# VH-VL binders against Protein broad-minded (TBC1D32), part 4

Target 1, 124 residues: Protein broad-minded (TBC1D32), of Homo sapiens (Human) (q96nh3r1119to1242)
Amino acid sequence: GIHPVYFCSTHYIEMLLKAELPLVFSAFHMSGFAPSQICLQWITQCFWNYLDWIEICHYIATCVFLGPDYQVYICIAVFKHLQQDILQHTQTQDLQVFLKEEALHGFRVSDYFEYMEILEQNYR

## First folded at step 11 (VH-VL)

Design g1
Fold by ESMFold2, look of step 21:
Structure g1 (fold): chain C 124 residues (1-124), chain A 121 residues (1-121), chain B 106 residues (1-106)
Amino acid sequence: as target 1 above (124 residues)
Amino acid sequence: QLQLQESGPGLVKPSETLSLTCTVSGGSISSSNYYWSWIRQPPGKGLEWIGSIYYKGWTYYNPSLKSRVTISVDTSKNQFSLKLSSVTAADTAVYYCARLPIYGSYYFDYWGQGTLVTVSS
Amino acid sequence: EIVLTQSPATLSLSPGERATLSCRASQSVSSYLAWYQQKPGQAPRLLIYDASNRATGIPARFSGSGSGTDFTLTISSLEPEDFAVYYCQQYSRWLTFGGGTKVEIK
């Protein structure tokens, strides 16, 4: 069975997104779609149907081994990965459909480990 | 048969760096299915997880030790290593290397024999 | 952060008796708990994982039960080789071990 990690703070997601990726934060604000809504969906499903099995295992491991704040850091890393796509889909007014219906193409937790360590250093 | 074996100096002076190597035989360290771990046990006391590494270099550290610990891997030698800086007498322990599956049930399925490291002046 | 408290610290029994070892977590760990046996001068040996599943090669006299905060390791009839120290370990949040229960011959 998949280890459930549910201690994510939605306010913390919003705060870090505004600080780290202000253009993405603005895109969500202008769209009327809360970034915490999609983050909660990802987290509560353990990224099921969004990430490959190995990447889901790495996600769970970061939360277990490094602490529950890594639920937030991985969501911010996902938004960093998707920044160009998010900005484009805000312009076409289909951001919510894009995020809910498409897999996180090309995103790997292992590619963002250094970035998440920087987030830990700056915000924990 | 998979075997893990610790090696390194048994005596380390205070404030120096403890350095150990675990050699894996009968299997490959380059498996996508496992983390490779260090655990210690002070004489007559309980067990403490130090940290774990994925063969591509991704590491996890016990928060209480993170500032002093470096774990590294050398896939060409089928080995992984522990460095613990600024040691004191409190770091005297038997050090084990162990294998950890990535599957969300994080129990240690294979252990080395352990090596005693004493920190003494 | 999650503290595992094992009780009793020492359990003095004779061969053939039933041993019951307790592990209590300071907060819920669901079923993410393992049990290990350690004999003097040896590395720990995995007995039980996910609270109740016996590891490969572990005799049927060993069983685990519990969920949430309260867990039990039971040895239905002690053999001479079962006199050892037993540790629980949780993997719900970080990896921590209990302090151990020594099962010794009376």
Scores: ipSAE 0.165, ipTM 0.719, lowest interface PAE 5.4, mean pLDDT 87
Fold by OpenDDE, look of step 16:
Structure g1 (fold): chain C 124 residues (1-124), chain A 121 residues (1-121), chain B 106 residues (1-106)
Amino acid sequence: as target 1 above (124 residues)
Amino acid sequence: QLQLQESGPGLVKPSETLSLTCTVSGGSISSSNYYWSWIRQPPGKGLEWIGSIYYKGWTYYNPSLKSRVTISVDTSKNQFSLKLSSVTAADTAVYYCARLPIYGSYYFDYWGQGTLVTVSS
Amino acid sequence: EIVLTQSPATLSLSPGERATLSCRASQSVSSYLAWYQQKPGQAPRLLIYDASNRATGIPARFSGSGSGTDFTLTISSLEPEDFAVYYCQQYSRWLTFGGGTKVEIK
């Protein structure tokens, strides 16, 4: 079973992604897997193997100082960053491989602070 | 009012490629709000989603058919098409094209009348 | 793949009776469930989406309920034109349909 905290996060991720990036959200549904699964993997691993050390530190610091809900906001921000890549790689079975195996090149937590603040205002 | 119409040969020989076209009227296929989909129904059986395409060419296929299915879109003609290769008798079905909303709920709100494609020697 | 199992396969009823159709998913689909009606020689017609929302133009006698894995389509009082095959469809993971329930006249 999934821990209640993760369960809540899963629903929250799904809700936010649906609202913020509906095209990406649909890509996941149409590709047969849930975006929350990817997010859960990222979060559980603290983005190890996906972000460089500096960005991991930024991620952790953000969550510690701004709140644990920023784990979700960062995931949404990552999807926003990857939106074009997600859609370009959107093929049956390809999207999941892309998201599980590829590093998040070019993603900077700091670039999405304003966006995450907006998410916080709208959804917290 | 939106209308979808399937067209193509109603008879295909085994091992050949089934080819159908859906013509959309009363609305633009180049809409950011919808996927354009193919669904089939063998005689006396249920429905099976084949695949969907976004107007920018992004495709989503049923995993069971992925290796044989190609869906394309022609925005200039307001059409999208289906190709199913290496057909067998099991591919005999009524083929429907349908519209699928992208944002929120992924149901099929508009359907073509369907076209029967029979695979036979 | 999420498998939708509809029951019963055939439902024999008389006009005016209440029809209850079941759709069970092999795993949770949340509320991502639609219902269709199909009459012979016609394309399916959308009845319900998101488990309980009635599509535009659908009579009030049609209602949907459920979430997760168990869903129900209810026709409060069957009209002659309601005798048809009904399909559920999930859109949580890819798109799959149930096997259908045939509502036939007794």
Scores: ipSAE 0.750, ipTM 0.899, lowest interface PAE 0.7, mean pLDDT 94
Fold by ESMFold2, look of step 13:
Structure g1 (fold): chain C 124 residues (1-124), chain A 121 residues (1-121), chain B 106 residues (1-106)
Amino acid sequence: as target 1 above (124 residues)
Amino acid sequence: QLQLQESGPGLVKPSETLSLTCTVSGGSISSSNYYWSWIRQPPGKGLEWIGSIYYKGWTYYNPSLKSRVTISVDTSKNQFSLKLSSVTAADTAVYYCARLPIYGSYYFDYWGQGTLVTVSS
Amino acid sequence: EIVLTQSPATLSLSPGERATLSCRASQSVSSYLAWYQQKPGQAPRLLIYDASNRATGIPARFSGSGSGTDFTLTISSLEPEDFAVYYCQQYSRWLTFGGGTKVEIK
C-alpha cells in the first residue's frame, strides 16, 4: 500500500496550499474534495498525461537539480496557475473530472521558477 | 462588536419555500476572510450545516440539501439569506446564521441567536 | 459524506467528576475537528479547534485529543456551568456535526 513518505508529502502539500492559496484550499474542503488527492496523482505519475513531454522534462530536471521538495512547489504553482478555473469548477462539482482527466492547460514549469524559489526560501 | 441576527417568518406551509435573512452589524460582510453560513437544529436534536457563501456570491452547500437550497448575499444591506424549497415537517428547526473563517480552522466563531421556523399546515 | 458518531448519548455525572466524551469519524479527518458547548436556549460556543487547541477564554479543565478517526473531549473536573450538550464538528470534507453528548447532573 501507500508508503509513509507519500503521507508526509501530502500533509506538506496541504499545509503549503493553506498558507499560500487559502481561498483555493478552503474552497476544496468546503466542496468535499481534498487537494492532496490530485497532487499525489500528479506527482506519482510525473505529470504524465497532464503536461507535454518538454514540461515533464522541466519537472524532472527541476526536482533533480533543485531537490525533491520541488515536487510540492510545482503542485502549489499549478494551483496558483489554475486558481480561477478551480474556483469556478467548485461551483459546478466537475472539478474532479477537470483535474484528474484533463491536461493542465497553459501551465509551464519555467513560468513559475521565481515563485518556486520564493517557496523554497520560505518553507524549506 | 460583530453581531448576527436572523429574521423571517416563523411559520411556513409544507411544499413552500422557507426564507430567512441574516443581518450583520458591527462588521462588514464584504470580507475576503470569511464565509457566511446557515446552520439548523431541529428541536431537541443536533446541528446540521446547510451551506456557506463568500461575499462575491460563491456558494458551498451540504450535499444532502443542495438541490433545495439557495444562499445569497446583498453586500449593500450587509445581509445574506437562505431559501429552502419544498419544505416538510422535517425542516422544522431553529435556524442559525454564523461566520466561518477562511484563514485558520473552519469552525463557526460568531453565531446569531437563532430563529425557530415551524413547518405545518 | 463523513459521519461523526458521538458517544455516549448521555453522561450523568456529579460536579467534580471527570467527563470523557468520544467522537468517531467514518473516515479520517486528520486533525480537522472542533468541539462546541451548547447550553439551553443558547447558540453553540467553540471550545476546541484542530482537535486539541483551546479557543480563547476556555478554561484549562477542557482538553481535546485524537487525530484521524478517534477524538476525545475531556473535562477534568466538572463545574456546575459545564452541564450542557457537546458537539464535535469536522472540516476535512464539507462541514458536519456529531449527534451530541448531553452531560447532565446526576
Scores: ipSAE 0.499, ipTM 0.814, lowest interface PAE 2.4, mean pLDDT 88
Fold by ESMFold2, fold request of step 15:
Formats: sequence, structure tokens, C-alpha cells
Structure g1 (fold): chain C 124 residues (1-124), chain A 121 residues (1-121), chain B 106 residues (1-106)
Amino acid sequence: as target 1 above (124 residues)
Amino acid sequence: QLQLQESGPGLVKPSETLSLTCTVSGGSISSSNYYWSWIRQPPGKGLEWIGSIYYKGWTYYNPSLKSRVTISVDTSKNQFSLKLSSVTAADTAVYYCARLPIYGSYYFDYWGQGTLVTVSS
Amino acid sequence: EIVLTQSPATLSLSPGERATLSCRASQSVSSYLAWYQQKPGQAPRLLIYDASNRATGIPARFSGSGSGTDFTLTISSLEPEDFAVYYCQQYSRWLTFGGGTKVEIK
């Protein structure tokens, strides 16, 4: 069965994504792809092989200093960063390949600190 | 009040293309809040989602049918359409058009009356 | 593809009895499940969304429960107008319907 921590993170990811990026949320589900599953993969691997080393350090520091819920906020920020790319790749039928191989190029944790603080204020 | 009405030929020959149009009245198809969908039901059997379209032309298809299905939208006529190619007797069904909200839960909140399409030689 | 299996296929009951309809998913659908009622010659009507929320205008005798893979629609006391076919529908991965449960007069 699902470990309680992973279950809570999955629900929280789905809830926040539905609220913050409903068009992305619907596009994932209408395409047969669960966004929370890729987020759990990112979180459990600490974004290893997805982010460059400097951004992994920013991710870890953010979670250590601001709390573990920032793991979820970073995932939502990634989806915000990728919104147009995700919508395009649902139409070209290669979303899974995109998310596994090239999706996080150019994502910087520091670019989204203000957004994540707003998420914390609104949803904590 | 929003209404959806299916129209098109009731008889289609095997191997040809089934074509249907849904006309939306009492509301606009150009809403950022909804997908516009086709569902079918073979006589005496259950429901099958065929696909959905956003007014900007973005489509989502049932994977079992996607190789044969095209859904399109004509915002100037407040209509959306279904084309299903290479039909067989298994495609005989009542075809419904329906509305699907984007913001909320993905259930079909408004349905057309349905139109029977028979595939027969 | 997520398969929804509804049981029983037919449920023969009398007015006033409780109906319990089951829908089981082949994979977790979280709470992304709706229930519909369909009477002969009509389009389906939404009863329940998000597993447990009644749609507008649906009588309190209809209730939904469950999450993950196992879902139940309960009609606490059957009225004559409740004899119909009931479908579940998931919206976690694409949109799929169950095969239906026919509730008929015993």
C-alpha cells in the first residue's frame, strides 16, 4: 500500500495543481497521465537527473530552511514554469518523454521563491 | 438555457466515415471553462467517451479510438463536429454530444438528446 | 486504461428497499468518480461527483462513498422513479464508464 507521507503529498499536489493551474491539471488527466506520479518521482529522487547540481542545492536548502511542504510548492512552480510546454506536448502525444528527458531545462528554484511564499500564505 | 443538438446522417456504410455535428444554443462554445465532448452508447450497452475539444482546437481522444477520430470546432457557427473513419457494425450506437467543465470535476453536465447512427450495408 | 467493473449487473428490488451499487476501478482513481442515472430513451443524468457530492437537485436518498478503487452508490429507500440503469465514470486517466447496474422491480 501507499506510505502515509507519499499519500499526503499526492493529495496535496493534486489539490494545489487543480486550484493554481486548472488548465494544466485537466490536460494531464484528459491525456491519461497523472501529474502527482511525476511529482513523487521528482521528490523521492531529490530531482536527481532532472535539475543541475546548483538547483538541487537550492531545492534542499529551501526545504531545510522553509520546511518540507516546500517540496510540494516547488513541484507546483515547475508546472507553472512548464505550463505552455505541457499543453503543447499533450497535443503532440509525447508528454511522458518530454517530462522524463528535457522538461526542467532552465528551471531555477530562486526564480519562484516569491510565488512559493504566496502558495504557503494561501494554502498553509 | 443551454441546449446541445446532434445532427447528421443516421445511416453510414461500412468502411466510410461517420460525420456528426453538435449545435450549441443558449450559450457560447467559445468558453474557456469547458471542453465539448462526444460520447456513444451501442444499443443495449454502456457508455464510451470518444473525445473532447477546447474551443481553441485542443483535442483529447479515447486511446482506443484515436487513430480513427477527428473532433473539430467552428466557433462562428457555435458548433463542434465528430468524424469517425473506417466504420464497422461495431460503431452502431446512439451518439451524444455533451459539455465537460475544465474548472471543477470532469463529469458531463449537459447532454444532447442523442442520435442513432447505424452502420449497415 | 482504467477499467471500471460495476456489480451487480442487475439488482432486483422493491420500492422502499435500500439499493447498494458497487464500482471497482482497476487502478486508483483517487476521488475522481461520478455516478449517473439513465432512464430508457434519455441521456444520462448526473447524480454524484467527486465520489460523494450530490449534484444540484438530487434527492438526499442518493449518496456516494469510497475512494481509490472501491466506490459505492447507495439509494436509501427506492422510489418508483429510481428504477433505471446506473453508471459510474472515472476521470483520473482519460474518461471511462463502468458497464452499468440495472435496478429493476422485483
Scores: ipSAE 0.576, ipTM 0.836, lowest interface PAE 1.6, mean pLDDT 88
Fold by OpenDDE, last read:
Structure g1 (fold): chain C 124 residues (1-124), chain A 121 residues (1-121), chain B 106 residues (1-106)
Amino acid sequence: as target 1 above (124 residues)
Amino acid sequence: QLQLQESGPGLVKPSETLSLTCTVSGGSISSSNYYWSWIRQPPGKGLEWIGSIYYKGWTYYNPSLKSRVTISVDTSKNQFSLKLSSVTAADTAVYYCARLPIYGSYYFDYWGQGTLVTVSS
Amino acid sequence: EIVLTQSPATLSLSPGERATLSCRASQSVSSYLAWYQQKPGQAPRLLIYDASNRATGIPARFSGSGSGTDFTLTISSLEPEDFAVYYCQQYSRWLTFGGGTKVEIK
């Protein structure tokens, strides 16, 4: 069974991604898997093996101080960061492998604070 | 008014490559709002999505055909093309090109008239 | 892969009657569901998208409903030109079509 909190997060992720990053959203649907699946993997693992230790600490601190909804906002921010790479990997037909196995190089939580605040204001 | 028109050989030999082109008129293929797609329908059967392409070259394929399908776009000619390799009799179908939007609703709103491609020796 | 099952396979009705077509998904597709009409020798025509939105130019007698796994296309009063094959299509995971329902004259 899936915890209700995860279900709610799934819906929220889908809604936000559709609105904020329509090309990324379509990439997932057209590739046959849900973006929430990737997000839940990140969240469940606390982004272990995806972010370096400093960024993991930033992620945790953000969620603790700003609220659990920021788990979703960070996922959207990550997709924003990866948007070009995601779309490029649709050409090579290895999007799922890319998202599941590759580290989130260059992503900094602090770079997306303003963006996440905007998300909170618009969608919360 | 947007129009799509399929073109290519109506007969292909087994093991060869099926090649079709869709010419778009009345609108630009370089629209950021749409994908350009191929769909086929075997005689007397239902519809099967083959794949879609964005004008920047990003492609999405039906997993059942992925290994044999190549879709490309030529923005200068306002065309996109389909290549299906290693064809068999099972690939005999009416092939349609179609347009679908990118903003969460991936339906096909404009279709070509379709072209029958028969695979036979 | 999400499989769409349409029922009935054939629906025999007379002009003026109400037609109810079912499309069932093997797993939830939310509202990512479209309906098409296809007449012999023609390309499919989009009728409904997002489960319940009528496409441009589609008569009001066509309506779509449902969410999740169960969807319905309703033709309130069949016109002679409505006798055709109807397909549902999901766009939640990849793009797949149902097997179709043939609406024929009784």
Scores: ipSAE 0.854, ipTM 0.931, lowest interface PAE 0.6, mean pLDDT 95

